# Designs tried in a protein design chat: VH-VL binders against o97563. Part 2

Target 1, 195 residues: o97563
Amino acid sequence: CSCAPAHPQQHVCHSALAIRAKISSEKVVPASTDPADPQKMIRYEIKQIKMFKGFEKVNDIQYIYTPFDSSLCGVKLEANSQKRYLLTGQILSDGKVFVHLCNYIEPWENLSFLQRESLNHHYHLNCGCQITTCYAVPCTISAPNECLWTDWLLERKLYGYQAQHYVCMKHVDGSCSWYQGRLPLRKEFVDIIQP

## First folded at step 16 (VH-VL)

Design k3
Fold by ESMFold2, look of step 16:
Structure k3 (fold): chain C 195 residues (1-195), chain A 117 residues (1-117), chain B 109 residues (1-109)
Amino acid sequence: as target 1 above (195 residues)
Amino acid sequence: QMQLVQSGPEVKKPGTSVKVSCKASGFTFTSSAVQWVRQARGQRLEWIGWIIVDLGNTNYAQKFQERVTITRDMSTSTAYMELSSLRSEDTAVYYCARYDEGAFDYWGQGTMVTVSS
Amino acid sequence: EIVLTQSPGTLSLSPGERATLSCRASQSVDSYYLAWYQQKPGQAPRLLIYGASSRATGIPDRFSGSGSGTDFTLTISRLEPEDFAVYYCQQYYLSPPYTFGQGTKVEIK
């Protein structure tokens, strides 16, 4: 399973839903009612704690589905646990909530201060901003509403310091820039944005 | 189960310093922010400053900027507020409160600081 | 800094009556950063409302918050005996300090 890198903000903006939940149980189920279809899924029963996005489509989610095989991007979640997860995902045409390994899925305890704040108040309000991955220098914006994501370039991590501690925020004039929760941008990120 | 426990009352002389502790339990301290607020007898609540725990950055109200230091120790889940050059008008109850997800939902019990000569 | 002005200073009411408390900001405040607290003598503040209108865990539904911009309201439908206390609003929008209003005392008439 290979995933295109995306900043947590992009995951929230592009997902149909984002919730905090515990996993109650798991069950292997057929992917369809067709007996000839050998495809299987894992159905996780969840206890939803809070919904951050998706109110217009669902209210309280009881089940989520993921491919059985990890080769098809199935995700393993710890069932019968007090472990809380941030889950992002999609709603399929039949109404099933679908998650996979390329969604943004994290133990809640691993989220930073700014990620928790942004799930509640920043990510969904700033989906008009574009976040573009920088793989190499030089790296420059191509539009005023663009923030350059440099975690891979600077740290060789999928989710580095910028993913954990920055949100791309829209200004009054429609431009976007990185915001670190009532702090100025770090010097190194500003230098890269202005190469 | 979630709670903030502050250090005990202090009686101080003018010109000295006081350091109040605020120990957290039952929640993820590192993903929180902690504000410090004081209340003199019969007065409104007055904001002193706060710290974002994972980043360690602080902001202070201008009137306290030169006299207050807010710190944290992530290994003991404890925030600290130190106020120096104490004056009689600093006599107040000092509170800590944790911030998460838009709310200051847990408050310490308060620490009475009395400044008298 | 943003100044919060609460009115009235004191609200004298009987149990069962409706209390309406006002908090006015000197400049616009994003509602997400507006909270209401209850404080009884000798106790720390107790969070009632956050995000201007969201009820904190364990707070009875007789407490409600509303408003936006510069004008915010806490409403207590049908006062109970335990509701006689001082109420504060706080804003924590943009730049510090994150100020409180001066309080509204709700007392038995």
Scores: ipSAE 0.688, ipTM 0.863, lowest interface PAE 1.4, mean pLDDT 89
Fold by ESMFold2, fold request of step 24:
Structure k3 (fold): chain C 195 residues (1-195), chain A 117 residues (1-117), chain B 109 residues (1-109)
Amino acid sequence: as target 1 above (195 residues)
Amino acid sequence: QMQLVQSGPEVKKPGTSVKVSCKASGFTFTSSAVQWVRQARGQRLEWIGWIIVDLGNTNYAQKFQERVTITRDMSTSTAYMELSSLRSEDTAVYYCARYDEGAFDYWGQGTMVTVSS
Amino acid sequence: EIVLTQSPGTLSLSPGERATLSCRASQSVDSYYLAWYQQKPGQAPRLLIYGASSRATGIPDRFSGSGSGTDFTLTISRLEPEDFAVYYCQQYYLSPPYTFGQGTKVEIK
């Protein structure tokens, strides 16, 4: 299973929901009511701790579903544990909450200070901004509401410094830029966007 | 359960330094921030500075910029505030407080620092 | 820096009465970054309200917060004997310093 790179903000903006939860148990279930369909899913029973996005679409969530087969992007979560997860996902037409490996799913303890702050107050408020991945220099903005995502270019990582410590924020004039109020501006980042 | 425990009272002479510790227990220290605040008798709470624990980045109020250093030790889950060139006006109770998800929800018990000859 | 001005300086009331405390900022503050604290003599501040209107864990329903922009209010709907204390607002919006108001003392009439 391979996934297109996306900044955590993009994941939150394009997911139907974002929650913090523990996994209570797991069960393998049929993917459909069709007895000829051999597909299986894992149903995880969860204990929702907090919802960051999805209030208008769902009530408190009891179950989430993922493909059983890893080749179909099924995700393995630690059941019957105190481990807390950030989960992002979609709501299927039958109301099931669906997650897979290409969603943004992390142990809560792995999230940085700014990621936790942004889940609570920034990501979902700034979905009008575009985040564009830079693969090579030169890399310049092509629209006023665009932030350049340079983690791949500078660090060869999906989730580098900008993914961990920055949010692309929309200004009153409709333009967007990386939020820097509390954190120092990293020199490599400055050299790319302000040559 | 969750708490911040500060070091004990200090009596210091003018011109010396003091280092106050703030030890966290019962919560994840590395993804939080810690502010330092002081209060002289009869006066308002005064913000000194803070540290964002995972990166170690600090910000200080301009008044303290040249005299304060805030640090942390992630292996012991402890934040420190050091104030140098002490004056009698620095006599106050010094508090640490933990930031998480929009709130400074846990406060240390306070450390009395008395500066006198 | 953002200056917070609290009013009144002292509020003399009897138990059972409603207390209304004001915190005015010198410039607009995103309400997510505004908190209210209670402090009794010899004690650390105690968080009451964060995000301008959300009650902290263990805080009674009689405490409520409201406001946005430059004007924020803490309301105690019916004063209890243990509510007589000093109350502070704090903002931690964008750039430091993250300042406090001068306090409002709520005391027995």
Scores: ipSAE 0.630, ipTM 0.820, lowest interface PAE 1.5, mean pLDDT 88
Fold by OpenDDE, fold request of step 19:
Structure k3 (fold): chain C 195 residues (1-195), chain A 117 residues (1-117), chain B 109 residues (1-109)
Amino acid sequence: as target 1 above (195 residues)
Amino acid sequence: QMQLVQSGPEVKKPGTSVKVSCKASGFTFTSSAVQWVRQARGQRLEWIGWIIVDLGNTNYAQKFQERVTITRDMSTSTAYMELSSLRSEDTAVYYCARYDEGAFDYWGQGTMVTVSS
Amino acid sequence: EIVLTQSPGTLSLSPGERATLSCRASQSVDSYYLAWYQQKPGQAPRLLIYGASSRATGIPDRFSGSGSGTDFTLTISRLEPEDFAVYYCQQYYLSPPYTFGQGTKVEIK
């Protein structure tokens, strides 16, 4: 399984839903009703704590599905644990909530202050911004609504300082820039919240 | 389960400093912010400042910016508020409160600081 | 700074009555960053409402918050004896200070 690294904001924006949940149980289930299909999935029963995105698509999520095999980007979650997860994922055509290893899935306790704040009030409001991952130099902005994500380039880790402490904010003129979460809001971004 | 426990009452002379502690438990301290608020007897709540724990960034009310220092120790999940050059007018109950997900939802029990000659 | 003005200063009511408290901001405040607190004598403030309209955990449904822009309201639909206290609004919308209103005292008639 290979994933394209993305900033947490980008993950949230590209996901159909984002929730905080506990994992109650797990069960191996067939991937389809076709007996000729040998593929299996893991069905997790969850206790949804809070929804950050996806209100218009689903009300309460009871089950999430992931591939059984890690080679197919299946994700292993700890069932029967008090551990809380941030889960992002998609909704399949049959209505099933689907998550895999390439989704942004993190223990809730690992999230930074700004990430928690942004899940509630920043990420979903700034999905008009494109966050581009920098893999090498040079890495340049190609559009005004673009922010360059340089954690890998500068820190050689997937989720570094920008992932933890920055949000890409869209300005009135359509341009985007990094905002460091030192304050809840800046005057320059008021119209993002109250257009 | 979640709580903030503040240090005990203080009696100080004018011109001295006081450092109040606020120990957090039951939640992820590093992912929160902490504000400090004081209240003189019979008076309104007055905002002093706050700190974002994982960053260590602080902001103070203009009234206190020259005398107050807010810090945190992530290893002990404790926030601190130090106020120097104490005056009689600083006599008040000082509160810490946790910020998480858009709300100051948990408050310490308060610390009475008395400044008198 | 954003100034919050609460009204009335004192509200004298009887148990069972409806209480309506106002918090007016000197400039527009994002509702996400507006909160209401209850404070009883000798106690720390207790969060009642956050995001202008969301009840904090454990807060009875007789408490409700509403409003946007510059005008916010805390409503206690039916006052209980334990509801007689001082109520504060706070904003933390833009740059500090994260100011409080001056408070409204709800007292028993």
Scores: ipSAE 0.905, ipTM 0.950, lowest interface PAE 0.5, mean pLDDT 94
Fold by OpenDDE, look of step 16:
Structure k3 (fold): chain C 195 residues (1-195), chain A 117 residues (1-117), chain B 109 residues (1-109)
Amino acid sequence: as target 1 above (195 residues)
Amino acid sequence: QMQLVQSGPEVKKPGTSVKVSCKASGFTFTSSAVQWVRQARGQRLEWIGWIIVDLGNTNYAQKFQERVTITRDMSTSTAYMELSSLRSEDTAVYYCARYDEGAFDYWGQGTMVTVSS
Amino acid sequence: EIVLTQSPGTLSLSPGERATLSCRASQSVDSYYLAWYQQKPGQAPRLLIYGASSRATGIPDRFSGSGSGTDFTLTISRLEPEDFAVYYCQQYYLSPPYTFGQGTKVEIK
């Protein structure tokens, strides 16, 4: 399984849904009703705590599905625990909620202050911004509505400081820039990669 | 289950400092913010400042910028508010409140600080 | 800073009556960052409404919030004896300070 790195904001924007939930149980189920299809899925029964995105598509989610095999980007979640997860995913044509390893899935307790707030307010309001991953220098924006994401470049982490503590915000003029919550941005990070 | 428990009442002399604690329990302290608010007897609520716990970044009302320090200890899930150069006008009940997901939803019980000669 | 002005200063009503409290901001405030609190004598403030219109956990449905921009309203549809208290609005929009209104006292007539 290989995934293209994406900022949590992009994950939320590109997902059909985002929820906070507990995992009640798990069950291995056939991937399809076709007996000739040997593929399996894990069906997780969940207790939805809160929905951040997807209100127009689904009200209450009882089950989520993931590939059985990790090679197919299956996700392993802890069932029968009090552990809460942020789950992002897609809705399949048959109405099933589908999640995989390339989705943004995190224990709720691991989320930063800004991430929690952004799930409720900032992320979905700023999906007009493009967050571009920087892999090498120089890294420059191609359009004003673009933010450069440098966690991998600078920290060699998938989710580094920018993923945890920044939001790409769209301005009234259509341009976008990084926003560090309610406090001023550190000038050191901006000056390095953005003109 | 979620609660903020503040330290006990304080009696201070003018010119001294007071440090009030606010211990959190029942929620993930590190992913929250904490504001401090005070209220003199019969007066309105007055915002002092706040701290974002995971970053430790603070902002204070201009009135208190020179005298207040808000800190947090993530290991003990405790926020602190220290006010120096105390004056009689600082006599008030001081409250802490946690911020999570768009609201200051849990408040401490308050700490009475009396500044008297 | 954003100044919040509440009105009226005092509201004298009887149990069972409807209470309407106003909170006006000196500039536009994102509704997500507007809250209402109830405070009784000797007690800490209690969150009633957040996001201008969302009831906090455990808050009775007789409490409701509405409004946007600069004008916000807290409504108590039918006053109960325990609702006589002081009510504050707070904004925490954009940069601090996160100011409070001066409060509205709802007292028994």
Scores: ipSAE 0.893, ipTM 0.943, lowest interface PAE 0.5, mean pLDDT 94

Design k3
Fold by OpenDDE, fold request of step 19:
Structure k3 (fold): chain C 195 residues (1-195), chain A 117 residues (1-117), chain B 109 residues (1-109)
Amino acid sequence: as target 1 above (195 residues)
Amino acid sequence: QMQLVQSGPEVKKPGTSVKVSCKASGFTFTSSAVQWVRQARGQRLEWIGWIIVDLGNTNYAQKFQERVTITRDMSTSTAYMELSSLRSEDTAVYYCARYDEGAFDYWGQGTMVTVSS
Amino acid sequence: EIVLTQSPGTLSLSPGERATLSCRASQSVDSYYLAWYQQKPGQAPRLLIYGASSRATGIPDRFSGSGSGTDFTLTISRLEPEDFAVYYCQQYYLSPPYTFGQGTKVEIK
């Protein structure tokens, strides 16, 4: 399994849901009701702690599904543990919540200050910004609402300094730029949705 | 389970410095920020400054810019506030509070600092 | 800096009555960065409301927060004896300082 690197904000924006949860148990289940289908999935029973995205689509998620085989981008989570995870994923046509290795999934305790802050108030409010992954130089913006993400290029890390400490925010004029966690929020940035 | 425990009361002479500690437990200290607030007897809460723990970046109120230093030790999950050139007007209870997910939700018990000649 | 002005300065009420406290900002504040605290004599402030309208963990449902822009309100639907205290609002939206209001004292009539 291989995934295209993406900034956490982009992961959240492209996901149907984002939650913090504990994993209670796991069970291997058939991928379909067709007995001729040999595909299997792992069904995780979860305890949802908080939802950051997906309120309008699903509430109180009890189960999440992932491919059984890691070669198919299945995710192995630690069940029967107090470990908390940030989970992002999609909702399948049958209503099942689906996660795989290419989703943004992290132990909650590994998140930076700004990532925690941004999950609550920045990422999902700035999905009008496009974050482009830089793979080589030159890397240039093609639109004013675009931010260039350089962690892969400069650090060869999936999530480097920019992923940990920056958010791409939209300005009043419609342009986007990186906001650094060390700086206070400025009025010039657009808050699309206020709680 | 989550708590901030501050150091004990201090009695200082004018012109000296005081360093108050704030030890965190029960949560991921490195993913939080810590603000310091003081309150003189019978007075309102006064914001001093704050620190983002993982980055170590600080901001101070203008009133304290020249006299206050806020630091953190991630290995011990402890935040510090040092105030120099103490004056009688600095006599107050000093509080630390952690920031997480949009809220200063846990506060220390407070540290009384008395400045007198 | 953003100045928060609370009103009234003192609110004298009886147990069982409704308390309405105001916090007005000198400029617009994102609701996510507005909080209310309760402080009793000799104690540290306790978070009541964050994000202008979200109750902190363990806070009774008689406490509620509302408002946006420059006007925010803390409401105590039915005062209990333990609710008589000083209440502060705080903003941490833009550049420091992350200012507090001057406080409203809710006292027993």
Scores: ipSAE 0.898, ipTM 0.945, lowest interface PAE 0.5, mean pLDDT 94
Fold by ESMFold2, look of step 18:
Structure k3 (fold): chain C 195 residues (1-195), chain A 117 residues (1-117), chain B 109 residues (1-109)
Amino acid sequence: as target 1 above (195 residues)
Amino acid sequence: QMQLVQSGPEVKKPGTSVKVSCKASGFTFTSSAVQWVRQARGQRLEWIGWIIVDLGNTNYAQKFQERVTITRDMSTSTAYMELSSLRSEDTAVYYCARYDEGAFDYWGQGTMVTVSS
Amino acid sequence: EIVLTQSPGTLSLSPGERATLSCRASQSVDSYYLAWYQQKPGQAPRLLIYGASSRATGIPDRFSGSGSGTDFTLTISRLEPEDFAVYYCQQYYLSPPYTFGQGTKVEIK
């Protein structure tokens, strides 16, 4: 299972939902009602603590599904535990909430100050910004609403300093720039990029 | 349980310094911010400054900029506020409060600092 | 710097009455960064409302917050004896300092 790198903000913007939840239990279930389909899923029963995105699709989620096999990008979560997770995922055509290894899934305890605040107030408000991954130099913006994501280039990490401590913020004039916590922003006239 | 416990009362002479501690337990200290606020007897709350714990960056009210230092020790989950060149008008109760997800939801019990000749 | 002005300074009411407390900001504040606190003598402030309208854990539903921009309101729908205290608003929007209002004292009469 291989995943294209994406900034946490991109994960939130491109996912149908983002929640904080505990995992109550797990059960292996058939992937479909077709008895000829040999595929299995893990159904996790969850207790939703907070929803950050997905209000228009569901109000409270009881179950999430993932492939049984890790070769099909199944994810293992710790069931019957006090451990809280950030979960991002999609809603399948039959209404099931689906998560996999390439989603942004983290123990809540591991999230940074800015990630927690941004899940509550920044990520979903700034999906009009484009985050572009830099793989090599030169790497330059091609549009005013673009932030350059350099964690791969500078740190060789899937989730480096920009993923942990920066949000690509949309300004009143429609441009975007990186915002680091409580640093000053000039919304109308100045891009602020703090790698 | 989530808690902030501050160091005990201080009686100080003018011109000296005081360092108040604020020990966190029951929550992830590194993913929070901590503000420091003071209140003289019968008066309003006055914001001093704060620290974003994981980044370590601080901001102070201009009034205190030259006299206050806010620090943290992530290994002991403790924030500190040091106020130097103390004056009698610095006599107040000093509070710490933690910030997470839009709220200053946990407050320390307060530390009385008395500056008296 | 954003200045918060609370009104009235003192609100004298009887138990069972509705209290309406105002907090006005000198410039627009994103509601996410506005909070209300209750403080009783000898105690630390107690968070009541965050995000202008969300009740903190354990706060009774008689407390509600509303408003946006420059005008914010704390409402106590039916005063209980334990609600007589001083109430503060705080903003922590964008640039420090993250200021408090001067307080509204709700007293029994």
Scores: ipSAE 0.699, ipTM 0.863, lowest interface PAE 1.4, mean pLDDT 89
Fold by ESMFold2, fold request of step 19:
Structure k3 (fold): chain C 195 residues (1-195), chain A 117 residues (1-117), chain B 109 residues (1-109)
Amino acid sequence: as target 1 above (195 residues)
Amino acid sequence: QMQLVQSGPEVKKPGTSVKVSCKASGFTFTSSAVQWVRQARGQRLEWIGWIIVDLGNTNYAQKFQERVTITRDMSTSTAYMELSSLRSEDTAVYYCARYDEGAFDYWGQGTMVTVSS
Amino acid sequence: EIVLTQSPGTLSLSPGERATLSCRASQSVDSYYLAWYQQKPGQAPRLLIYGASSRATGIPDRFSGSGSGTDFTLTISRLEPEDFAVYYCQQYYLSPPYTFGQGTKVEIK
């Protein structure tokens, strides 16, 4: 399973939903009501703790679905556990909430202070900013509303320091820049993102 | 159970320092922030400063900037506030409170600091 | 710094009455960063409302918060004997200090 890289902010902005939940149980189910369809999914029963983004029609999500086959990007979650997850996902045409390995899915306890704050009050307010992955130098902004995502370049990690501790924030003049929240930016990231 | 437990009361002479501890239990300390607030008898709550636990970064109110240091020890889940050059007007109850997801939802029991000669 | 001014200073009411407490900021505050606390003598503050209008865990529904910009309100729809206390608002928007109002004492008439 191969995923296009995306910053957690991009995941939230492009997902239909983002929730914190526990996983109550799992069950292998048919992928459709068509008895001739051999495809299977894992249905996870969840207990939703908090919704950060989702449909106004849906107050509480009971089930999420992922491919059974790991080659189709199925995701394994720990069921019957007190473990809390951040889940991002989509709603399929049949109404099922669908998640896979390329969504942003993390144990809640692994999230930083700024990620938790941003899920509540920053990511959704800043979806007008562009986050561009920077794999190699030279790497410069091409628009005022762009932040350069350099975790791979500087740390050889997809989810490094910028993914954990920065939000790309829109300013009143329409420009965007990396914001660490109430704290000064690290100089090495400032030098790269501010030409 | 989720709680913050502060160190016991202190009686200090003017010109000395005090260090108050705030130990967290029952919740994730490392993804929190901790504020320090004081309250003199009959007065409003006064914000001193706070620390973002995972990065260790601090902000202080300007009036305390030269005298306060807020730290944390992640291995013991404990935040500390040290106030130096104590004066009689520093006599107050000092509180710590945990921040997560927009709320200061857990408060320590308070530590009485009395500054007298 | 942002100054929070609470009114009235003291509110003398009987059990069962409605209490309305005001918190006015010297400049606009993002509602996400506005909280209300209850404090009884010898105790730490207790969170009632965060995000200007969200009730904290375990807070009964007779407590409600509203407002935006510079004007915020805490309402207690029917006072119970345990509600007689001092109430504070706090803002923690943008730059420190993250100030408190001076308090409103709600007391038995």
Scores: ipSAE 0.724, ipTM 0.870, lowest interface PAE 1.1, mean pLDDT 88
Fold by OpenDDE, fold request of step 24:
Structure k3 (fold): chain C 195 residues (1-195), chain A 117 residues (1-117), chain B 109 residues (1-109)
Amino acid sequence: as target 1 above (195 residues)
Amino acid sequence: QMQLVQSGPEVKKPGTSVKVSCKASGFTFTSSAVQWVRQARGQRLEWIGWIIVDLGNTNYAQKFQERVTITRDMSTSTAYMELSSLRSEDTAVYYCARYDEGAFDYWGQGTMVTVSS
Amino acid sequence: EIVLTQSPGTLSLSPGERATLSCRASQSVDSYYLAWYQQKPGQAPRLLIYGASSRATGIPDRFSGSGSGTDFTLTISRLEPEDFAVYYCQQYYLSPPYTFGQGTKVEIK
């Protein structure tokens, strides 16, 4: 499985939901009701602690689904533990919540101060900004509402310093720029989307 | 359970310094911020300053800019507040409080600092 | 700095009555960064409301917060004997200092 790197803010903006949850149990289930389909999925039973995004689409999530095989971008989560996860994912046409390796999934305890803050009051309010991953030089913005994410380029990490400590903020003039999270949101920034 | 435990009471002479500690447990200290607040007897709460733990950046009230230093030790999950050039007016109970997800939701028990000649 | 002014200074009520406390800011404050605390003698402040209207964990339903912009309100729908205390609002919006109001004392009539 190979994924295009994306900033956590971009992951949240492109996901149908974002929640904090514990994983209660796991079960291997058929991917479909078709007997001819040998594909399997892992169904995780979860205890939802908090929802950051997806209020209008889903209420209380009990199960999440992921491919059984890692080659199909299946995600392995620790069940029957007190470990909390940030989970982002999509909602399938049949209503199932689906997560895979290319979604932003992280142990809650690994999140930075700004990431925790941003899940509540920054990311979803600034989805009008485009965060572009820099893979090589030169890397330049193509529009004023664009921020360049350089963790991969500079640190060769999927999530580096900029992913942990920066938010791409929308200004009143429509431009976007990185916010380093030293202070609460300034009045010069605009909230585009509210919960 | 989440809690902040502060160091014990202090008695200081004018002109000296005091350093109060605030040890965190039960939560991820590195992902939080800590504010310091004081309260003189019968008086209102007074904001001193705060620190974002993972970044280490601080901000202080103007009144204390020249005398206060807030620090943190991530290895021991402890925040510190040092106040120098103490005066009688600094006699108060000093509180630490952790910030997470938009709220100062857990407070220390307070540390009484008495400044007297 | 943003100045928070609470009113009234003292509120004398009987158990069972409704208490309404006001907190006015000198300039507009994002509701996400407005909190209410309860403090009893000899104790540390306790968080009641955050985000102007969200109850902290373990806080009874009789406590509620509302407001936006410059005007915020804490309401105790039905006072219990243990609710007689001093209440503070705090803002931590934009630049420090993250100031407190001067407090409102809710005392028994």
Scores: ipSAE 0.903, ipTM 0.948, lowest interface PAE 0.5, mean pLDDT 94

